# Miniprotein binders against q6w4x9r395to579: the designs that were tried, part 111

Target 1, 185 residues: q6w4x9r395to579
Amino acid sequence: GHCSLEGGSFVTTFDARPYRFHGTCTYILLQSPQLPEDGALMAVYDKSGVSHSETSLVAVVYLSRQDKIVISQDEVVTNNGEAKWLPYKTRNITVFRQTSTHLQMATSFGLELVVQLRPIFQAYVTVGPQFRGQTRGLCGNFNGDTTDDFTTSMGIAEGTASLFVDSWRAGNCPAALERETDPCS
Short names: E, the ipSAE of ESMFold2; O, the ipSAE of OpenDDE; V2, 0.75 times the mean of E and O plus 0.25 times the DockQ between their complexes.

## First folded at step 9 (miniprotein)

Design sa45 (at its last look DockQ between E and O 0.04; V2 from the best seeds 0.00; counts 0 for: pae O 12.2 > 1.5, pTM O .691 < .8, placed apart)
Fold by ESMFold2-Fast, scan of step 9:
Structure sa45 (fold): chain B 185 residues (1-185), chain A 91 residues (1-91)
Amino acid sequence: as target 1 above (185 residues)
Amino acid sequence: GSEELFERAKELIDRAIEAARRGDFEEAKRLLDEAFKLIEEAARRGLDEELIEALRYAAKLVREAIEAGNPKLIRVVKWLLMVVWWEVDRR
């Protein structure tokens, strides 16, 4: 299955449901029992441009008991806060430059991440068939039914993207609501 | 209690990275030094080892980002602190 984070704030779930949100937080993108060592993938969103009305993807984080790998729009790759030169290899994960504008994180456990650095920071998540019906987070539940793709962290199917997205915040952040067109003084 | 010391240390660490983000490295180091003192006090008062390890890990991330003086790493550590605190909350 394929999930994409594109154009700043657009998400297409594993079941191909598109949605958009505005938010300034770290969000749980993918959790699954198929990920080793309590692994999870997270997406960081922050304000974009000179206006507070638009937000965009600025980093992707893969975490487990051993690793906290960050791939940033600033073309920095870190693990546990330390900058790494590419290609960077661990036992189960390799991060490397796929093209001049794309980085790839390949894993041994059926997860692949491709990050576009330029002209717009974007992320593409691919998971193997073993993940079917066993995912949760912004990328949806991968069960072949789009009607329950907005399943919150508490297991409730919501009708709106904003309530769904807010349930997957990993921090004390503002709600994912439309921001003001003019910045506050 | 030791839980109050955890929350105070966490707040100091969060304030330290925010000071570093603003370029106020002297204030960031002062806040971080206070955080290390509270972490050791929390350890003496019997705060769970997992929480002490989380605080030490977070403080180390901030210290190393300040020492590097690289704004890109400071931004990364600000985001990583959110991840660390989320992991603590889910335990």
Scores: ipSAE 0.780, ipTM 0.904, lowest interface PAE 0.7, mean pLDDT 86
Fold by OpenDDE base, look of step 10:
Structure sa45 (fold): chain B 185 residues (1-185), chain A 91 residues (1-91)
Amino acid sequence: as target 1 above (185 residues)
Amino acid sequence: GSEELFERAKELIDRAIEAARRGDFEEAKRLLDEAFKLIEEAARRGLDEELIEALRYAAKLVREAIEAGNPKLIRVVKWLLMVVWWEVDRR
């Protein structure tokens, strides 16, 4: 399964459903029992301009009982708040520079993350087949059905992206705004 | 101080989640109620209001998950709470 966060506000789920939102919060991208140590992948969005529609991804966070790995738009990688030199390796996670503009987080448990640093901060999440039907978050449920990708954290299927996205936010953040735009534009 | 209260609240929330996992939703609710009181007290003592509100929101989600009796949902919202806590802890 492949999930992408592109263009600052566009998401394509594991089931290949595209949608757009504008939010300035931390959201759960991926939560699954297949991730060890209660692991989860999150995305941090912030304002990138003066208007409410000018939002962008500014960091990706992998959080578990053991690690708090943050990859930020300024190319700083931290674990548990401490800056780390690349390549950085833990027990089952490795973060390294893939290219001059791309960082990669590789794992031993079927999760891969590629982060494009410029010109736009973007993220690409890949999970193995063992994750099918067992994922939650903005990346969807990876069950081959796009019609139920907007299932909220409470297990309710929503018809709009904004309500779906809001259900996966961490904390009291402003409500997400939805715009129907071609993700390829 | 307020930081100590915050930490205690987190512990109670963790215990609440564990209670819920055991199927003891009544105990879980009790623990959450106690945690909320500590959070409110911490807020009165001058913690960042935005962070306090964020924690309350996350805790609310946990409570809703507990009330629904859905262990999978509890797991998901637990991490929302942890993310909020992380933001608090690093400040």
Scores: ipSAE 0.000, ipTM 0.177, lowest interface PAE 12.2, mean pLDDT 83
Fold by ESMFold2, look of step 10:
Structure sa45 (fold): chain B 185 residues (1-185), chain A 91 residues (1-91)
Amino acid sequence: as target 1 above (185 residues)
Amino acid sequence: GSEELFERAKELIDRAIEAARRGDFEEAKRLLDEAFKLIEEAARRGLDEELIEALRYAAKLVREAIEAGNPKLIRVVKWLLMVVWWEVDRR
């Protein structure tokens, strides 16, 4: 299965359902019992312009009880907050430079992440067939049916991407600056 | 109660990384010093050890980012704190 996070805040799910959203937060991209040690993949989105309607991917995080690997648009790779020299290997995970513009995180448990660093920070998630019907998050549920890919964190199928995405927020999102109510300001 | 100390320490850690992100490292260090004191008081008062470990881990992340003085690592740690607090909240 293939899930992509591309420029303009476009997402394509494991079941090939495309959508777009605009938000500034950390989101659950993929959770699955197939990921060891309570593993999850997260996506960090932030403002890419002046308004909150312009957001882009700025980092991808893989977390488990053992690891918190961050790959950022600033081309920094860390685990548990420490910068790492590539190639970087843990027991089940290897992060390496695939090309001058792409990094890859390969794993022994059927997850692969490819990150394009330039010209635009993008991410491509591949999971093996063992994940079918076993995923949740922004990449959808991987059940072969695009009509319920917008299943929320509470298990409710939504008809719109925004409600679905909002349900997958993780972490404490910063308060936005209040916009003045004066239409001329 | 010791749970109140958890929330106060968490707030200080969150404020410390924000001060560091703005380049105010004196304020960041001051907030961290206060957070470490609260963490140790919470431990003495019997706060759950897993919560204490989360606080110590979070404070250590911030301290190391400040010591490195690297804005890119400071941003990474900001995102990692969100992950740490999310993990705590869902326990």
Scores: ipSAE 0.699, ipTM 0.863, lowest interface PAE 1.0, mean pLDDT 86
ESMFold2 (binder alone), alone request of step 9: mean pLDDT 84; pTM 0.827
ESMFold2 (binder alone), look of step 10: mean pLDDT 84; pTM 0.827

Design sa5
Fold by ESMFold2-Fast, scan of step 9:
Structure sa5 (fold): chain B 185 residues (1-185), chain A 91 residues (1-91)
Amino acid sequence: as target 1 above (185 residues)
Amino acid sequence: GSEELFERAKELIDRAIEAARRGDFEEAKRLLDEAFKLIEEAARRGLDEELIEALRYAAKLVREGIEAGNPRLIRVAKWLLMVVWWEVDRR
């Protein structure tokens, strides 16, 4: 399955449900029992440089008991807060420059992350079939049904993206505002 | 009690990273030194080892961000500090 974070504030879940939000926080993007050592993928959103009201993806964090890997829009790659030269390898994870504009994090456990650095910072998450029905977070539950993609951290299916997004905050942050993807006029 | 020492150390670490983000490295270092003293006191008073480990990791993140003197790494330290406190709250 494929989940994308594009155009600063747009998200498409593993079950292909699109939504958009305005928020400044670190959010849980993906949690799963299939990730080793309590692993999780997180997305950091902050104010866009262009508009007071706009926010955009600024970093992606892979977290486990041993590692806290950050890939940021300003091309910094760190683990546990220390800058790393690419390619950077651990036992199960390799971070490398795929193209002049893209970084990739490859893993041995069925998770792949591709980050576009330019012209807009964007992230693409790919998970293997073993993750089907076993994901939670902003990328949805990967169960083949889009009607419950807004399942909160408490296991409740919400009708609005903002309540869904707020339930996945990893930190004490202001509430997110849902934005229309296609205004009528 | 030791829980009070945890909250005080956390507050000092949070204040240290904000001082560093403003470029006030002298104040950031002063706050961090005080945080390290409280962490050691909390350890002596029997605060849970998991919480002591979290405080030490958090203080180390801020210290290393300050020593690097690079605003990009200070931003990373701030984001990771939020993650550390989130992990503690889930305990």
Scores: ipSAE 0.747, ipTM 0.874, lowest interface PAE 0.8, mean pLDDT 85

Design sa6
Fold by ESMFold2-Fast, scan of step 9:
Structure sa6 (fold): chain B 185 residues (1-185), chain A 91 residues (1-91)
Amino acid sequence: as target 1 above (185 residues)
Amino acid sequence: GSEELFERAKELIDRAIEAARRGDFEEAKRLLDEAFKLIEEAARRGLDEELIEALRYAAKLVREGIEAGNPKLIRVAKWLLLVVWWEVDRR
């Protein structure tokens, strides 16, 4: 399955449900019992534009009991806060430059991450079939049904993206902003 | 109690990374030195081992970011600090 984080603040889930959100926080992108050592993938969003109401992806974090790997919009790769030269290899993970504008994180456990660095920072998550029905987070539950893709961290299916996204915040951050209508003439 | 020391150490670490983000490295180092003292005191008073490990990891993360002298790594340290506190909260 494929989940994408594109255009600054657009997400397409593993079940192909697109949505947009406006939040400035670190969010749980993917949690699964298929990830080793209590692994999780997180997405960091920060303010964009002069109004500070728009947000964009600025980093992706893979964490486990041993590793906290960050791939950032600044073209920095770190593990546990230390800068790493590419290619960077651990027992189960390799981070390398796929093209002049793309980095790839390949794993031995069925997760692949590709990030586009330029002209806009974007991320693409691929998971193997063993992840079907066993994912949670912003990328959805990968159960083949888009109607419950907005399942919160508490297991509740929501009708709005903002409540769904807010439930997957990692930390004490502002709540996601609802899409605002244009000012009336 | 030792839980009070945890909150105080966390506050100092949070203040240290914000000082570093502003380029105030001497203030950041001073705050980290104070945080390390509180972490050692909390360990002596029997604060949960998992919490002591989290505080030590967080403080070292901020210190290493400052020592690297690269603003990009200071940004990374700030993002990871938020992740560490999230992990603590979910325990």
Scores: ipSAE 0.767, ipTM 0.896, lowest interface PAE 0.7, mean pLDDT 84
ESMFold2 (binder alone), alone request of step 9: mean pLDDT 78; pTM 0.747

Design sa7 (at its last look DockQ between E and O 0.04; V2 from the best seeds 0.00; counts 0 for: pae O 12.9 > 1.5, pTM O .690 < .8, placed apart)
Fold by OpenDDE base, look of step 10:
Structure sa7 (fold): chain B 185 residues (1-185), chain A 91 residues (1-91)
Amino acid sequence: as target 1 above (185 residues)
Amino acid sequence: GSEELFERAKELIDRAIEAARRGDFEEAKRLLDEAFKLIEEAARRGLDEELIEALRYAAKLVREGIEAGNPKLIRVAKWLLVVVWWEVDRR
C-alpha cells in the first residue's frame, strides 16, 4: 500500500483515494497493530502563508514506546528530542539520506517512509501486505475499497474530508477546511 | 505540583482505558471524571495550557470511544496522551 502527502494539502490513501484539506494540526497518518511498540506515523501541518488555504506539511513523526523520530522540513532529524546525524539507526529503524532531496526511514517491520525535502516538503508511506485491512488514519484502511476510506476514528463513514481529517487530529486544533485552491499554493 | 497532578491524571485515564477493555464502562467513566478534576487542578497550578487542552481533548476522545464502544477511538486518544506526556517530560 502506498499513501502520499503532496502539494502541501493533498493526500492519497492506501486505497488510492485522493482528497485535500487545510489544517494546522498534527494528524495520525497510520496506526496499526502491525506496528511494533504501539507505533504510529503522524503528520504535522502548519501555516505556510497568510490565508487559511495556505497550509503545508512541515514534519513527519514516527512515535512508539521506544522512539519519537521527527523529520522536519528544515532537514533536521531528531529522536526523543535529540538531533541525530544521518545515517541514524535504532534497533529496527534506520533514517538515511536517499538523495540530495530525499530522506528515507526504513524499518524491519514493513513500514517505509520517503520524505521529499525540496521543492515541496512531501511524504510517501509504504506498508507491506500484512497491513491490509489493519490500518487507520489519514492514509485510510487499506482494504481495497475507496468508498470507506473516510471512516472517522469513531467508525463513522463521512462523505467529506474535513470531518474525517478532524477525527484523526492529535490535539485540540482548529477544524480542517475543504477549499478549492491551487495545489501550488 | 502540577506535574504530579498531570501524572496522576494520566494514570487514571490509563486505568479508564483498561476498565473499558474489560467492559466496565461505569468504572471507566468514574475514572475519567476523576482525571478531569485533576487536569483542571493542574491547570490552576500553572501547567502549560496547551498541554492541558491536549490532555482534555484526549480524555474526551476516550470518553467518546467508551460511549460508542469504539476501541479505535480509544487507541487514538491514548497516543495523544503519550505525545502530551513526552512534551511534559522533556521540560
Scores: ipSAE 0.000, ipTM 0.172, lowest interface PAE 12.9, mean pLDDT 83
Fold by ESMFold2-Fast, scan of step 9:
Structure sa7 (fold): chain B 185 residues (1-185), chain A 91 residues (1-91)
Amino acid sequence: as target 1 above (185 residues)
Amino acid sequence: GSEELFERAKELIDRAIEAARRGDFEEAKRLLDEAFKLIEEAARRGLDEELIEALRYAAKLVREGIEAGNPKLIRVAKWLLVVVWWEVDRR
């Protein structure tokens, strides 16, 4: 399955449900028992430099018991807060420059992350079939049913993106503002 | 108790990264030095090893961000403090 974080604050879930929100926080993007060592992906959002009415993705974090890998819009890659030269390899993860504008994090456990650095910071998450029905977070539950893609951290299916997004906050942040937009309207 | 020492050390670390973000590296270092002392006292008083490891990791993130002299790494340290505290809270 494929989940995307595009255009500043647009998200498309693994089940292809699009939504948009206004929020300035670190959010849980993906949790799954299929990720080793209590692994998770988080997405950091902050106010857009172009418009203060918009929020934008500024960093993606992959964390586990041993690793905290950050890829930021500043074109910095760190693990455990220490800057790394690319290609950067661990036992199960390789971060490398795919193109002049894109970085890729490849893993041995069925997770792939591609980050577009320029002109707009964006992220694309790919998970293997073993993740089906076993994901939670902003990317949805990957169960083939879009009606419950807004399942909160407490297991409640919400009708609105704002309550869903707020439930996936990491830390004490302001509540997100709902903004559901059809990209083709 | 040791739990009070954990909360005090966490507060000092959070204050240290905010001082660093403002460019007040002298205050940030002072706050970190206090935090390290509280962490060692909490360890001696039997605070859970996972919590001690989280505090040491957090303090090290801020210290290394300051020492690198790169504002981009200070931003990374701030984001990673959020991650560390989230991990602590979910236990």
Scores: ipSAE 0.844, ipTM 0.927, lowest interface PAE 0.4, mean pLDDT 87
Fold by ESMFold2, look of step 10:
Structure sa7 (fold): chain B 185 residues (1-185), chain A 91 residues (1-91)
Amino acid sequence: as target 1 above (185 residues)
Amino acid sequence: GSEELFERAKELIDRAIEAARRGDFEEAKRLLDEAFKLIEEAARRGLDEELIEALRYAAKLVREGIEAGNPKLIRVAKWLLVVVWWEVDRR
């Protein structure tokens, strides 16, 4: 399965459902029992301009009981707050420079993250078939049915991206906007 | 009780990283010193060990970010604090 986080705050779920939102928060991208040590993948969005609708991805975080790996827009890779030289390896995770513009986090448990650093910070999440039907978060539930990809943290299928995205916030943040109406963007 | 000390220490740590993000490192260090005192008092009063470890980890993140003096690492520390608090709250 493939989930993408692209410029303009666009997301495409594992079931290929596209949506856009505008928020300044940390969000749960992916939780699954297939991730070891209570693992989760999170996305950090921040303001990228002067309007309320100008937000962008600034970091991706992988966390478990053992690791808190941050890959940031500033091209900094840390684990547990400490900067790391690449390639960087733990027991089951390797982070390395794939190309001059891309970093990759490869794992032994079927999660792969590719981060484009330039020209725009973007992220691409790939999970193996063992994750099918066993994911939750902004990347959807990976069940082959786009009609319930907007399933909230309470397990309720929503019809709008904004309610869905807001349910996956990791903190108290403004509601996410689905539509851009500012002509001065 | 010890739970009030937890919330107060968390607040001080959050304020410390915000002071550091705006460049007020003197204020950030003062807030952290107070937070460390509250963390140790909470430990003496028997606050849960997982919560104490989370507070110590959070305070250490902020201190190391300040000492490195690197704005990029201070931003990372802020994002990690959000993750730490989320991890504590969902348990």
Scores: ipSAE 0.732, ipTM 0.867, lowest interface PAE 0.9, mean pLDDT 86
ESMFold2 (binder alone), look of step 10: mean pLDDT 79; pTM 0.758

Design sa8
Fold by ESMFold2-Fast, scan of step 9:
Structure sa8 (fold): chain B 185 residues (1-185), chain A 91 residues (1-91)
Amino acid sequence: as target 1 above (185 residues)
Amino acid sequence: GSEELFERAKELIDRAIEAARRGDFEEAKRLLDEAFKLIEEAARRGLDEELIEALRYAAKLVREGIEAGNPKLIRVAKWLLTVVWWEVDRR
């Protein structure tokens, strides 16, 4: 399955449900029992440069009991807060420069992350078939049915993206503002 | 109790990173020093080892961000504090 965080504020779930929001918070992007050592993927959103009305993806965090890997829009890669030179390898994870504008985090457990650094910071999450029906977070539940993709952290299927997104906050942050995904708006 | 010491240490660490983000490194270091003292007291009073480890990890993140003096790493430390506190909450 494939989940994308694009254009600063757009998300497409593993079941291909698109939505958009504006928020300044760290959000749970992916949780799964298939991730080793209580692993999770998180997305950090913050205000865009000098803009006070718009927010965008600024960093992606992969965490486990051993690792807290950050990949940020300013081309910093850290683990446990310490800057790392690429390629960077741990037991199950390798972070490397795939192209001049893209970094990749490859894992041994069926998760792959590709980050576009320029011209706009974007993230692409790929998970293997073992994750089907076993995911939670902003990327949805990967069950082949888009009607329940807005399942909150409390297990409730919501009709709106804003309540869904707010349930996946990983901190004490303002409520997200829902934005329309209609190309004609 | 030791739980109150946890909350006080957490608050000092959170205040320290905010001081660092605004460039007040003297205040940030003062707050961290106070946080380290509270962490040692909480350990002495029997606060769960997992919580002590979380506090020490958090304080180390802020200290190392300040010592690097690089705003990019200070931002990383701020984001990682959120992650640490989220992990504690789900304990």
Scores: ipSAE 0.786, ipTM 0.899, lowest interface PAE 0.6, mean pLDDT 86

Design sa9 (at its last look DockQ between E and O 0.57; V2 from the best seeds 0.00; counts 0 for: pae O 10.2 > 1.5, pTM O .699 < .8)
Fold by ESMFold2, look of step 10:
Structure sa9 (fold): chain B 185 residues (1-185), chain A 91 residues (1-91)
Amino acid sequence: as target 1 above (185 residues)
Amino acid sequence: GSEELFERAKELIDRAIEAARRGDFEEAKRLLDEAFKLIEEAARRGLDEELIEALRYAAKLVREGIEAGNPKLIRVAKWLLAVVWWEVDRR
């Protein structure tokens, strides 16, 4: 399965459902029992550009009971807040530079993350087949059915991306702006 | 009792990182010192060990960001506080 976070705040789910949102928060991108030690993948979005509705991906976070790995658009990689030299290895995770513009986080548990640093900060999430029907978050549920990919953290299928995205906020951040609310300059 | 101390310590830590993001490191250090005192009092009053660990971890993130003096690492610390508080809340 493949999930992508691309420029303009576009997301494509594991079931290939595209959507867009505008928000300034940390969001749960992926949770699954297949991730060890209560693992989760999160995406951090912040205001970008001059428009009030312009937001972009600024960091990706992998967390578990042992690790809190941040890969930021500033090209800083940390674990537990401490900057790390690349390649960086734990028992289950390796973060390394693929190319001058791409980093990869490879894991032993079927999650792989590729981050494009330039020209635009983007992220590409790949999960193995063991994750099918076993995912939650902005990347959807990976069940082969796009009609329920907007399932909220409370298990309710929503008809709009903004309600779905807001349910996956990690904290009391402002609600996401409707995707058609990009005021002209 | 001890859960009220948790919320107060959390608030002080959140205020400390915001002061650090503004460059007010004197205020950030003052708030953080106060937070550490509340964390120790909460531990003495029997707050759950996992909650104490979360508070100590969060305070340490902020202290290390302040000591580094690097805006990039201070931003990382801010993002990680949201993660830590989310982890606490879902337990």
Scores: ipSAE 0.754, ipTM 0.877, lowest interface PAE 0.7, mean pLDDT 87
Fold by ESMFold2-Fast, scan of step 9:
Structure sa9 (fold): chain B 185 residues (1-185), chain A 91 residues (1-91)
Amino acid sequence: as target 1 above (185 residues)
Amino acid sequence: GSEELFERAKELIDRAIEAARRGDFEEAKRLLDEAFKLIEEAARRGLDEELIEALRYAAKLVREGIEAGNPKLIRVAKWLLAVVWWEVDRR
C-alpha cells in the first residue's frame, strides 16, 4: 500500500482517501505491530517561514527503541540527533540519495519511505501486504474501506478530517495548544 | 516527589532548547546544567530508570545540538524532544 504527504498539507491514505489539514505539530503518521521494536513514523509540520503562510511538512521521523532517524526539509539526516553522511546504514535500515532531489529510506521489514526535498518537501510511504489491516495514524488503517480511514487514536471513526488529525498529535504544537514555558526562574 | 523532579527537569530542558533557538547559548547551557543536576537528584530519589534515561537522552540531544553550532541540528533536537516526551507519556 501507498500513502503520500504532498503539496505541504495534502494526505492520501493507504486506502486512497484524500484529505487536507493545516497544523504546526508533530503527528503520528504510521504505527503498526509489524514495525520492529515499537517502531513508528511521525510527520513534523510547521509554518513555511513566512508570516500568514500555510503550514507544510518539514520533516519525517522514524523511531524505534534504538533509533530516531530524522529526514528534514533542510536536507539533513540524523539518527539520535547526530548528523549522518549518506549512504547511512544500520542493521535493518539504509538511507541513501535516490536522485538529486530525493532521499530513500529502505528497510528489511516491509516499510519504504521516499522524500522529495525540492522544490516542495513531500513524503511517500510504501508498506508491504503484511501491513494490511495492521496500520494506524494519519495514513489510515489499510483495511480496504475508505469510510473508516478517519479512525482516531481512541478507536473512534470520525466523519471529519479535523478531529481525526487532532487525535494523532504527538507534540511540538503551537503555544495556544500547549502551556508556554515560564521564562522566569 | 520524584515525579515533581521529572516535570521540573523536563521544563528546564524545554526552556533550554527555546533559548538555543533564539541564539542565547549561554542561557541554554545554564538551564541544561540545572537540568542535569535535577536528573541526578531524581535518580537518587528513585525515579523509574526508564524516565531517568529519557531525561538524560533529552538533555544530551539539546546539549549536542548547541555544541554542533548548526541551527538545522537545533531544529532536529526540538522535534526529537516532542518524540521523547510522547514516548514517556505512552508508558
Scores: ipSAE 0.842, ipTM 0.927, lowest interface PAE 0.5, mean pLDDT 87
Fold by OpenDDE base, look of step 10:
Parts: C-alpha cells; sequence; structure tokens
Structure sa9 (fold): chain B 185 residues (1-185), chain A 91 residues (1-91)
C-alpha cells in the first residue's frame, strides 16, 4: 500500500483515494497492530502563509514506546527530542539520506517512509501486504475499498474529509477546512 | 493528579511558544520555568517517565530555540508536544 502527502494539502490513501484538507495540527497518519511497540506514524501540518488555506506538511513523526522520530522540513531529525546525525539507526529503524532532497526511514517491520524536502515538503508511506485491512488514520484502512477510507477514529464513516481528518487530530487544534486553493500554497 | 499537571505544563509550553513568536522572550522564559516545575512535580506523582522525558526535551528545545534565536527548534518542540499529547490521550 502506498499513501502520499503531496502539494502541501493533498493526501492519497492506501486505497488510492485522493482528498485534500487544510489543517494546522498533528494527525495520525498510520496506526496498525502490525507496527511494533504500539507504533504510529503522524503528520504535522502548519501554516505556510497568512491565509487559512495556506497550510502545509512540515514534519513527519514516527512514535512508538521506544522512539519518537521526527523528520522536519528543515532537515532536522530527532529521536526523543535529541538531534541525530544521519544515517541514524535504532534497533529496527534506519533514517538516512536517500538523495540530496530526499530522506528515507526504513524499518524491519514493513513500513517505509520517503520524505521529499524540496521544493515542497512531501511524504510517501509504503506498507507491506501484512498491513491490509489493518491500518487506520489519514492513510485509510488499506482494504481495497475507497468508499470507507473516511472512517473516523471512532469507527464512523464520514462523507467528507474534514470530519474524518479532525477525528485523527493529536491535540487541540482548529478544525480542518476543505477549500479549493492553490496546491502550491 | 499527575495528568493534570502534565496538561498544565503543556499549556504553559504552548503559551511560551506563542510568547516567543511575539518576541516576548522574557515571558516565554518565565512560562517555561513554570512548566519545568510542573513537569517535575508530575514526575514525583508517578507520570510515565517516557512522557515526562519527552516533555522535558520539548521544553528544552523551546528554551534553546529562544536563547539561540532559532525558531526552528521551537517548531520542533511543538511537534514533539503534539506527539506526547497523543500518547497521553490514548492511555
Amino acid sequence: as target 1 above (185 residues)
Amino acid sequence: GSEELFERAKELIDRAIEAARRGDFEEAKRLLDEAFKLIEEAARRGLDEELIEALRYAAKLVREGIEAGNPKLIRVAKWLLAVVWWEVDRR
């Protein structure tokens, strides 16, 4: 399964359902029992301009009982708040520079993350087949059905992205908006 | 309880970040100092050590960001705080 966060506000789920939102919060991108140590992948969005529609991905966070790895748009990689030099390796996670503009987080448990740093901060999540039907979050449920991708954290299927996205917030943040704006904002 | 202290500390850190954004670094420092006190108290009351440590690091990063005039560190700290909050909420 492939999930992408592109253009600052666009998401394509594992089931290939595209949608967009404008939010300035941290959201659960991927949660699954297949991730060891209660792991989860999260996406951090912030304002990129003065308008409410000017939002963008600014960091990706992998959180487990052992690690809190943050990859930021400023090319700062931290684990548990400490800056780490690349390549950085834990027990089952390696973060390294793939290209001059791309970082990669490789794992031993079927999760891969590629982060494009420039010109737009974007993220690409790949999970193995063992994750089918066992994922939740902004990337959807990876069950081959696009119609139920907007399932909230409470298990309710939503028809629009805003309520869906809001259900996966990590913290108290403004409500997500669905606006047709320039994807380059 | 310890969870309440954690939440209060988080709020103080958020306020510190906002103060720093406004250029009021003295207020930011004051808020951070208060946050640290609450964090330590939460630790004494048995809050999960991992969460406390993460919170400490976040606060530290904010402080360093302020002292160094580096807003990037402040942003990183904000992200970390959000992550920590999620961990607290799901427990």
Scores: ipSAE 0.000, ipTM 0.229, lowest interface PAE 10.2, mean pLDDT 84
ESMFold2 (binder alone), alone request of step 9: mean pLDDT 79; pTM 0.760
ESMFold2 (binder alone), look of step 10: mean pLDDT 78; pTM 0.746

